# Designs tried in a protein design chat: VH-VL binders against Thymidylate kinase (dtmk-1). Part 10

Target 1, 218 residues: Thymidylate kinase (dtmk-1), of Caenorhabditis elegans (q22018)
Amino acid sequence: MATDQKRGLLIVFEGLDRSGKSTQAKRLVESINKKSTESGDASSSPSAVLQAFPDRSSSIGKLIDQYLRKEIDMDEHALHLLFSADRFSKNQMIRDNIAKGIDVICDRYCYSGVAYSLAKGLPEQWVRSSDVGLPKPDAVLFFDVSPEVAAQRGGFGEERLETATIQQKVAAVMPTLRDDAYWKTVNADGDLDSVEKNVFRIYENLDREKPFESLEKI

## First folded at step 7 (VH-VL; framework fv_benmelstobart)

Design s87 (from p2 with light chain D92Y)
Fold by ESMFold2-Fast, scan of step 7:
Structure s87 (fold): chain C 218 residues (1-218), chain A 120 residues (1-120), chain B 107 residues (1-107)
Amino acid sequence: as target 1 above (218 residues)
Amino acid sequence: QITLKESGPTLVKPTQTLTLTCTVSGFSLSSYGVHWIRQPPGKALEWLGVIYSGGSTDYNAAFMSRLTITKDNSKNQVVLTMNNMDPVDTATYYCARKGYYGWGSYFDYWGQGTLVTVSS
Amino acid sequence: DIQMTQSPSSLSASVGDRVTITCKASQDIYDYVAWYQQKPGKAPKLLIYDASNLETGVPDRFSGSGYGTDFTFTISSLQPEDIATYFCQQYYNYPLTFGQGTKLEIK
């Protein structure tokens, strides 16, 4: 049984804090939905949804949020599995949206989870195993920002994973997760409007005719 | 600091298999894809294929049946194997690094190239 | 396959001249075009990517423009060291394809 309806795309935004990735993820969702609305059909559904990980509003995400705000402590293996559980709690929602032709834009995904846990020194094979079976992104947009530009964007980092030490370790680990077949590096040092244009160009060029697959490895 | 260097035989007889090695330095093969491109003397560039940082490959359909690209990240080496060489395959063979930014399958760093002559 | 038709195939110009080379894609490729310079016996060198972005270390007399199917590469004031063959390349779809090249010579 085949369907003639074009499927939605799964696009993941990854990068260090203050890379502008969250702003760009929101802008992409807005741009896709605006173009959909330009058809003039008042009954048309949104063409894209935003899914941030961790989802701090869910039951699982509230527990993660308490940890990140230093309100509770947790074993690092338990925390890793909790982040993985948070992603799997959205597994069916992602697949359903893709099947309906709705694009899903993720602010962080399994790559953040793996990179942060490896940066903390957890065993590599174990860390890479817990997210196998999640939907495979059509593209991972990695936002590469220089430390100087990130510093100019401001913001205070008082949460557990926002220290300079952990960010430096994550910066060393994240590149080892790249697969250039579907990872695209975005120069995030540019102004936000220029970066937005480049993000949308990548989006427009993605192939909806490819089979939608699951991750066999991270 | 970033370099790529091709090595292998410069003379190949018709019907033999060509094996070329690209040795890289200044970057990791776990982070960057490497492409193979060739150029017959006095002619245009022709793309052969790529091996991505994750190990998957794509090939030009014109060569797919006789072309294999592999790599060993620990040795910093990418290997091109092409079967059934013919005199028309005489060309300078280049390995090149995939462009860093965006959708790019453009090439920001190239090896010096190695001329492979196919004759009896 | 996407065909890249480059023109002219060769040209002669004087030092200080404005030189323009064009490249036409057989279908819409957005701005996924790179331009390379190749000197005799040497590997190609990247000059322009994404149709108009100048690669680091490349002199600003080189520029690119275009979107869709029609692309232009310009040298604003030709220097002796610019004598080379220039190639366009599309990277919108596989297989990656190159123009036939433009051989640039001094009069």
Scores: ipSAE 0.006, ipTM 0.500, lowest interface PAE 11.9, mean pLDDT 86

Design s88 (from p2 with light chain D92N)
Fold by ESMFold2-Fast, scan of step 7:
Structure s88 (fold): chain C 218 residues (1-218), chain A 120 residues (1-120), chain B 107 residues (1-107)
Amino acid sequence: as target 1 above (218 residues)
Amino acid sequence: QITLKESGPTLVKPTQTLTLTCTVSGFSLSSYGVHWIRQPPGKALEWLGVIYSGGSTDYNAAFMSRLTITKDNSKNQVVLTMNNMDPVDTATYYCARKGYYGWGSYFDYWGQGTLVTVSS
Amino acid sequence: DIQMTQSPSSLSASVGDRVTITCKASQDIYDYVAWYQQKPGKAPKLLIYDASNLETGVPDRFSGSGYGTDFTFTISSLQPEDIATYFCQQYNNYPLTFGQGTKLEIK
């Protein structure tokens, strides 16, 4: 019954490239939906959706994609605002799903956007202002991977923001954004199944009775 | 080396306000939350509250009406203020750092503690 | 509030003995349990977090186990320096709560 329906959760996955966060975000969505299906009555719809940022399929995201692939150049302030606009373009979708009891799992969010722009030297207060008013995550799972393990995973590094220099600067900045009231650090050096079990344990303990808030400050 | 150290008055009269300062070293208050816990002589540990790295706070409901936790990241200090002290508030008061992994509301480093006696 | 019931209240054992302390939560707390050691006149020291994870620098004779409501802390081979009071703590719900403590003495 509708009066007893609990809200969905907003869970954000953050971390450096090669931390395994994207794989774990997908696995969490699949685990939630599988358990929902196995319980019977919820089989007619998914109980979780995945939202990656940037959404490279949207009009805004296509322009971001061209920048990341080095096909166009853009003023860094304009790019920052496009990343912010991309997130706000999903604002109502997130709120609607949460209200329906559907969990939203985000692969990156405003914290990546702020960290990359600060790493590039853009003004701190300006950078932190453009994402105020977005839905506040119930949890941010920060995937902490050792440099040794990340190097062994290979595969990435060809796009504009995937260089070692930018990744090192982002690694220094990202921890300054952490609010340990709702950020949870995941040890990502483990095997995929071990990390997945830890992620799901975190997920199942989140409090759906807390008020769903908006970000007043980043 | 990571350290936390409590400081403040060791004697407080009933109805007065207690103010304790926790000075931290070896880590940034911008990166770690700090909790306050107390232990009456011969009794169990009792959680009072926390100030998180981002500046938000949570308090034990039993103390919420008379307890405030603040901080100054630039001074490496966390301050606990508790109003209307009573003899039953006599305890050793600790500040402790929030753990890094998981929900992290366990305490990986503790201050030495300061005994506060409430009496006439 | 979640009540953490710790047993026994006190324990005497010989060097080399296996020592077990139990902690029971009044409701499901998953594995959000930490264990602390407190020596006379000193602050508590973290030994175990997330029910079974050993804190860095803590000897491997200390271990923890459990999930849900029942948790166990074990010292596999008691050493003289292990004389202390031991506390469990849950961090699933606010307010955070502790067990009453187990005072460990060596015979």
Scores: ipSAE 0.195, ipTM 0.692, lowest interface PAE 5.3, mean pLDDT 88

Design s9 (from p2 with heavy chain Y100L)
Fold by ESMFold2-Fast, scan of step 7:
Structure s9 (fold): chain C 218 residues (1-218), chain A 120 residues (1-120), chain B 107 residues (1-107)
Amino acid sequence: as target 1 above (218 residues)
Amino acid sequence: QITLKESGPTLVKPTQTLTLTCTVSGFSLSSYGVHWIRQPPGKALEWLGVIYSGGSTDYNAAFMSRLTITKDNSKNQVVLTMNNMDPVDTATYYCARKGLYGWGSYFDYWGQGTLVTVSS
Amino acid sequence: DIQMTQSPSSLSASVGDRVTITCKASQDIYDYVAWYQQKPGKAPKLLIYDASNLETGVPDRFSGSGYGTDFTFTISSLQPEDIATYFCQQYDNYPLTFGQGTKLEIK
């Protein structure tokens, strides 16, 4: 008898600030790992890891964090490449986990990087080129939140990139990056538990038998 | 300048209701949530609850049955009401603002605190 | 509820010493940890958020690190004004919970 080997899934959470995507990314990882622990079946029960971008705890990410907190200024092209470098620094870790059957849940990915840089007016073709070759997500969950609900969650507009002007431009740009073949909209206006249930339904219906690809365009 | 200031009675008898008011300045309650935290003398901090910018609330389950947080944006005031006070509720009560960055409910500005003693 | 356990409960150190305090969460909380300084009779002051990010205006001798369940707070060179009780706080899930505190004194 043959034993199946299933690969892990790469799932990306995207959305504007205050959409609840970070909370839901953590909850998905927790749910996957809890179910894995409860079943005790390593071959049929996946585990998951969380990867936030930018990784503000890394050396690269600390420099990005200083910029976002307005402590340093940086050329916008250099900053874009620094965000891209941060993602590529995790490229092999993502691929290794997927090969081992471990799901990787990303809080933001290249789509945030591209959308914010385009919102700042950087050249479109150049901006879209720097993340080519990164692993292609099995799904991008785009969290759509109303301004009223986002305002209730506090702190909006305090960081450099969170101004109303930038968020408005990002909202206009983000649809140009969408590919309905693997992007799914999540209504993030619901209570945390309802949103979590919908996220998990999307997750459990993803096809692990599809080829794992690299991004050839963004 | 961003400030928060607690006010209310400093002495409460067992079974009575406590009402504390937090008056804020330097920011809008329509833009920021405000949390209530208490600290019994010589002990750790204990989170009570929050009222968000939009007026919805969340409470620590341990207090939910006797705790209500309300606000009036026009007066710059948040009000904590806690029923059926007990000597174990003796603590310094703080109101605090949610931190600016990310999703986190950590606290960047705190009121000075008000000591509430519950005794007969 | 997520329990936050600090170690040690108290410590004594000399000016110029490196001081380390640890905080352990009862479950994975990612990097959702803040550290506060509290001087007697005063409200807590935020020092660190997201486990390692230094709050504006806080001296760079303070630092934080950790991910998951184990977190560390360090003062690289203790100053007299650093004498206080230090608390960690998780903000992964409600209810928000704090460590029991570490009382730091000069010897």
Scores: ipSAE 0.000, ipTM 0.435, lowest interface PAE 14.5, mean pLDDT 84

Design s90 (from p2 with light chain N93R)
Fold by ESMFold2-Fast, scan of step 7:
Structure s90 (fold): chain C 218 residues (1-218), chain A 120 residues (1-120), chain B 107 residues (1-107)
Amino acid sequence: as target 1 above (218 residues)
Amino acid sequence: QITLKESGPTLVKPTQTLTLTCTVSGFSLSSYGVHWIRQPPGKALEWLGVIYSGGSTDYNAAFMSRLTITKDNSKNQVVLTMNNMDPVDTATYYCARKGYYGWGSYFDYWGQGTLVTVSS
Amino acid sequence: DIQMTQSPSSLSASVGDRVTITCKASQDIYDYVAWYQQKPGKAPKLLIYDASNLETGVPDRFSGSGYGTDFTFTISSLQPEDIATYFCQQYDRYPLTFGQGTKLEIK
């Protein structure tokens, strides 16, 4: 087993819309890359990359994007598998970056996929099966935002899955997916800088020497 | 209402195996990890190990060779098994729930504890 | 292993007094510190987590502060029911470790 170079970390950001998770994911990537660049041993490659799911720029993601914008209709089972296919299309990229010592920060992952499909009433066992075999995150940062704070933030209601009803159901389902061995809850009610500090503190304390695994269950 | 309760033998002979059961109510073992901590009479608390909501475990290296933690989510039970008991293992044994925020390896709810005496 | 050293090991104070207990970590543990109250014959009770966050239902006379290696726990106005042993705990890394405890008695 190669131990000369520390591997990269797979860190997943999960939470409801308007939890600030996407902003914090971008900030973490920027902080990691800035520290890498400012060191005397800065690499030509970045130390971290951001991967948002769904990847709306890919062929698969463009089809998902059309559904979310209500431009096409699709059977909910087919859509669920399309979201899983979108994640698996990045499977090798994630593993390659981790092997190179590059951290991969994911804005949403399989947990969003499972939670939204369960919120829509799809069968639980089937929904949980399609993402088995994806890389297992070293940490899932779950952004817990109070309803009052979330209500004060904008950018909601335009797309198919951006309704209060779906968000309420997802809020009930998402905690049932947690494995507290690697899920860390972030209090997202704070200001951006205080939340950023807490995120980076969690990041700094992750163990790069643990074996990098695949998800056996979700 | 959240509760944890330890049960098992209160007297163990040297070299025997200790088995303690922690029964929980008011929360799901599928959602929260459970730790085991012990306290010898008049001494500080010692962390033994944890079983996480997903079923993986971490152990204190000092006990790892003789300690196993398992669970049955459907029975709401976590089981501690410790081999080769010695009189220095005499302590009150607690199970406790993993905290919700951050690292979470602090304990927001504790069982009442069970005193295990190791004596011939 | 990270060592947590509490000071003092015991203290006596009067009702209404401000009581301060300190905890020093052998290495930087950020704010990953919890404080517990343990009454004779009872399990410990969480008072504070993340160095300064008060657990729900805990009276506001209890407070915590600190970052890095030096942490402080304060009772602003001691009450008779506060007679207990108090423990700090780090959770920056495994194994989790506790201070030796501070036994608080009323004069």
Scores: ipSAE 0.022, ipTM 0.619, lowest interface PAE 6.9, mean pLDDT 87

Design s91 (from p2 with light chain N93S)
Fold by ESMFold2-Fast, scan of step 7:
Structure s91 (fold): chain C 218 residues (1-218), chain A 120 residues (1-120), chain B 107 residues (1-107)
Amino acid sequence: as target 1 above (218 residues)
Amino acid sequence: QITLKESGPTLVKPTQTLTLTCTVSGFSLSSYGVHWIRQPPGKALEWLGVIYSGGSTDYNAAFMSRLTITKDNSKNQVVLTMNNMDPVDTATYYCARKGYYGWGSYFDYWGQGTLVTVSS
Amino acid sequence: DIQMTQSPSSLSASVGDRVTITCKASQDIYDYVAWYQQKPGKAPKLLIYDASNLETGVPDRFSGSGYGTDFTFTISSLQPEDIATYFCQQYDSYPLTFGQGTKLEIK
């Protein structure tokens, strides 16, 4: 029975560009699914799924994608609400997977949305209001990377929100959103495999404490 | 500079309530949880409880019936309240900051401690 | 509750000696162990977290290792300023628990 079964975990990966969070989110999903298969408990369905925000393939996400690729302009309040709408468009899918015992790993969530909008100078109360009612994560893994290490990872900032100026402002803001009851900080300065081991260790601890209660709401 | 400093009385009578205030500097209580730990003379450290940056709390079950931890982020203060004090509660009481990296329920900075003596 | 059993309870060693202290958890705690140094009249100071990670500013002579239930703390070359009581702490499960402490004295 659903009420007798442990639910899946909602785990959110947050951090700056070049923190390695997207790579680690994919690796965690792969590791969870591999472990489940090896234990013999795996069904035809996955044990974990990845949900990236924004979902650039959805109708809302396509509009966001056009903005990020500099193909369109829009008011910053309108953009903020589109990012919130994109998250809410996945609300039922997240809840359904978790009810089935499937872990949902999110690459970015409302914390990115709040941090980027605050970095642009939008007022905090208004910015936070549009994400009220989203499922509250069981944990946020915050990938903390030093500026020196991030610079060494290279690549060009091709998109609108990838400039050094906005990234510096986001770096100052995002840590202020931390709630250490459920935020776990990952030292992202290590090599890819070392960070992966640390991430999986945090996941294993969360998985042992997996609750029966439904997700709280933000 | 990161600091935590405990206040509070040095003497409490049996059955009375203990109130200790931890004042922090160099970091925000909205970003870091604060734990309370005590050490009776010549004995091991005992964890009492925590208040997290978001305001939720966890308590050691041995103390939870008489222990409350609250905070005021604007004042940079965390308050421990413990009811029905007994001479066995005599100890040095510490507040400490929750560790930053990983699972994080270790303590990276500690207050200097305050001696609480429970006697008639 | 998870019991942390520390050994030895006390030891005496000479300057330059390698010192090891062990800590055994009553159940698997992964690598969720911290080690603290407490000098007389002072608060504990964090040395090691996640079993083997050296805290910033702590000398390289201090190290930790272990996984599961068995953990070791090592001082590779004892210095006079290292006289203190050392404590392990688990943070896998609540309530958080500490070892009873190891009192280190120099001969």
Scores: ipSAE 0.420, ipTM 0.756, lowest interface PAE 3.6, mean pLDDT 88

Design s92 (from p2 with light chain L96Y)
Fold by ESMFold2-Fast, scan of step 7:
Structure s92 (fold): chain C 218 residues (1-218), chain A 120 residues (1-120), chain B 107 residues (1-107)
Amino acid sequence: as target 1 above (218 residues)
Amino acid sequence: QITLKESGPTLVKPTQTLTLTCTVSGFSLSSYGVHWIRQPPGKALEWLGVIYSGGSTDYNAAFMSRLTITKDNSKNQVVLTMNNMDPVDTATYYCARKGYYGWGSYFDYWGQGTLVTVSS
Amino acid sequence: DIQMTQSPSSLSASVGDRVTITCKASQDIYDYVAWYQQKPGKAPKLLIYDASNLETGVPDRFSGSGYGTDFTFTISSLQPEDIATYFCQQYDNYPYTFGQGTKLEIK
């Protein structure tokens, strides 16, 4: 039903490496756009866009990419701020898409940034402050995967932040960032189709009439 | 005001198909999911299934082979169809609205319920 | 299926008493639990959602707490109109499951 005032949704996918969250984020975008196409809106009006963080193709993201590939070193505070800067570089794009009725699906967001920095022992209050003012997600889908399933996926441990020690610390920290009002757990040990169905269930019941807010705390 | 009301037959014979209708007012079916829950006399509540705002459905695996939920947004109606009724299916059947947040469902508004007796 | 074990099965208390009902999930359900009140011949009424959030219009003598597997529902000062059966419900995963109920009576 056509309502000129319906806004897009901001949905964030969070979880440890190899939780399947990236695959599910892409599947949700594809499902939304397929439904838009089937409804006779087949031209250049997609209903959803995917935004992965860090955006490794941007100027800021290229520096992050070099760090993650172990090509450069940098101070941990500087790295934290680069991750925050990467997110803020997309702040207006997110808000513009939401205003146009386009859903924005994020593969990782500020919660990853906070969790990894806290896992490295950076000061809690400082770490939690740098992403305040970013758009507040309508939902954060936290992908919970068993360590055994995650470890079977190829390439684990090749980049910085993929070590077992860091992943264990992040696994302990990430749940403490949860706000039950909009965070939802997805059991990621299921097959792809079952997990996709659970993701879509969350998506289709989100309230587009709720005010779109900014994060006042993380 | 938000209301849900169940309607349909109160007596069903074994092996017959049950059809119940839930008529809603005060909210749009395009914005909220509707669940079906039943309660056998003196027993706990049993979740049967849901139809979401977008039209997708999920069912309790115990009933999935004989249960279908459909809706007509323009009529404000949700329909439960359950095949092969058995005396053990005797229960009060409720439709209920999904609570606000997207994951999972608590039920913020319930219909009054309709008792369906299955006997020969 | 996630099992919700509710205790006690029945309870009698005096007006003004503090009443506590517990619910235990067979696995971690975070805070995805709701509590309902059901009076004889009536549909259940939502009291608490997300383990501790009070539904609008529900008296503040009702409260909930818990996370993970252990959940508690409390009436701080029992009133005569609180005679009912109370149910917990998990909504972490399908199928959604309910406790067996606690029948509350006033002495």
Scores: ipSAE 0.006, ipTM 0.439, lowest interface PAE 13.6, mean pLDDT 84

Design s94 (from p2 with light chain L96F)
Fold by ESMFold2-Fast, scan of step 7:
Structure s94 (fold): chain C 218 residues (1-218), chain A 120 residues (1-120), chain B 107 residues (1-107)
Amino acid sequence: as target 1 above (218 residues)
Amino acid sequence: QITLKESGPTLVKPTQTLTLTCTVSGFSLSSYGVHWIRQPPGKALEWLGVIYSGGSTDYNAAFMSRLTITKDNSKNQVVLTMNNMDPVDTATYYCARKGYYGWGSYFDYWGQGTLVTVSS
Amino acid sequence: DIQMTQSPSSLSASVGDRVTITCKASQDIYDYVAWYQQKPGKAPKLLIYDASNLETGVPDRFSGSGYGTDFTFTISSLQPEDIATYFCQQYDNYPFTFGQGTKLEIK
């Protein structure tokens, strides 16, 4: 695209089920694209794409989907690598969009993958190694919802990784992955509009002039 | 319960290096960043720098040539080192915990502060 | 650097009064403003973050408002224990900067 354009941002939305992260990711993408369309110039206003992980529509994602729906069983090491492979299958698409000035908003990323695998008891060093080399997010927006608020939002997990037991273990593990230099905690106890306002503040204040890096550790 | 406490010399001679230690309790340095802020007598608070939970640092450009912040998570300690002290560096030095929500660069818990006087 | 200017620099009020302190930023900082209370000989204490969010455990007589460049801090009914210096802080951009402080005294 234009040689003078600023790069796109990689923004990752993480959190437990019922945190509202998926709704906010979609809202951010829609807001960015609406503003871009209204400006009439892509080089002066960013556009955005939404990338959910796992991508259940891909060949890799369909296999993951079958596991999550309890239609197949799989060794937990193999599953971890399958989730990592799903992310790497999008690696070049993410980098290409960033280079073109297009923001990439991810609903879940490697942090979910690491947290769930650690919660299942897989070896920490091994679990943290498979996603090294993926694009490093400019920000990880961690949606922190209190247990009381999450309970009143209702809904019970029917899929393999949606049980109360695994969610409790993931809740204990996720804080160990936090690097508050680029992880930003969103108070998800608020109403949709209040949370959206906080998401937009974080988004607007991100520095497009920083070098786009790859993950050296996770 | 959540506490931060500064320790180190209260008197420093001009041109010497200042080393201050912040000892934390009630939270993990692997989960929260820690900032250093100072307040000269009768003046505004002045932000110096931060070490994030993952170990990366950011410094105020005015001090970055002589300022280093390090930490040891296992000891619950954050260390500020500032070279080439001058009488204008006389101030109460605070360490403070990074805010939890949003951009987070507000300070939710502060140490009691330690007055450092720079004089011959 | 972003300059934060407080008004007034000092203030004398009676118990039960409504007290208002303002803070002006030299450029737009959205709502990235915190307010602190500092009592003599003590460290600052966080009262408000993101311009209007009350920190847990802080009495509800304290409130904040504003967006962009103009911010207001209010004590709805002044209590004796509120005697302190109050500071605003911006955290929109590096370096983070503070207002010069407003000294509050009981008359």
Scores: ipSAE 0.526, ipTM 0.811, lowest interface PAE 2.6, mean pLDDT 89

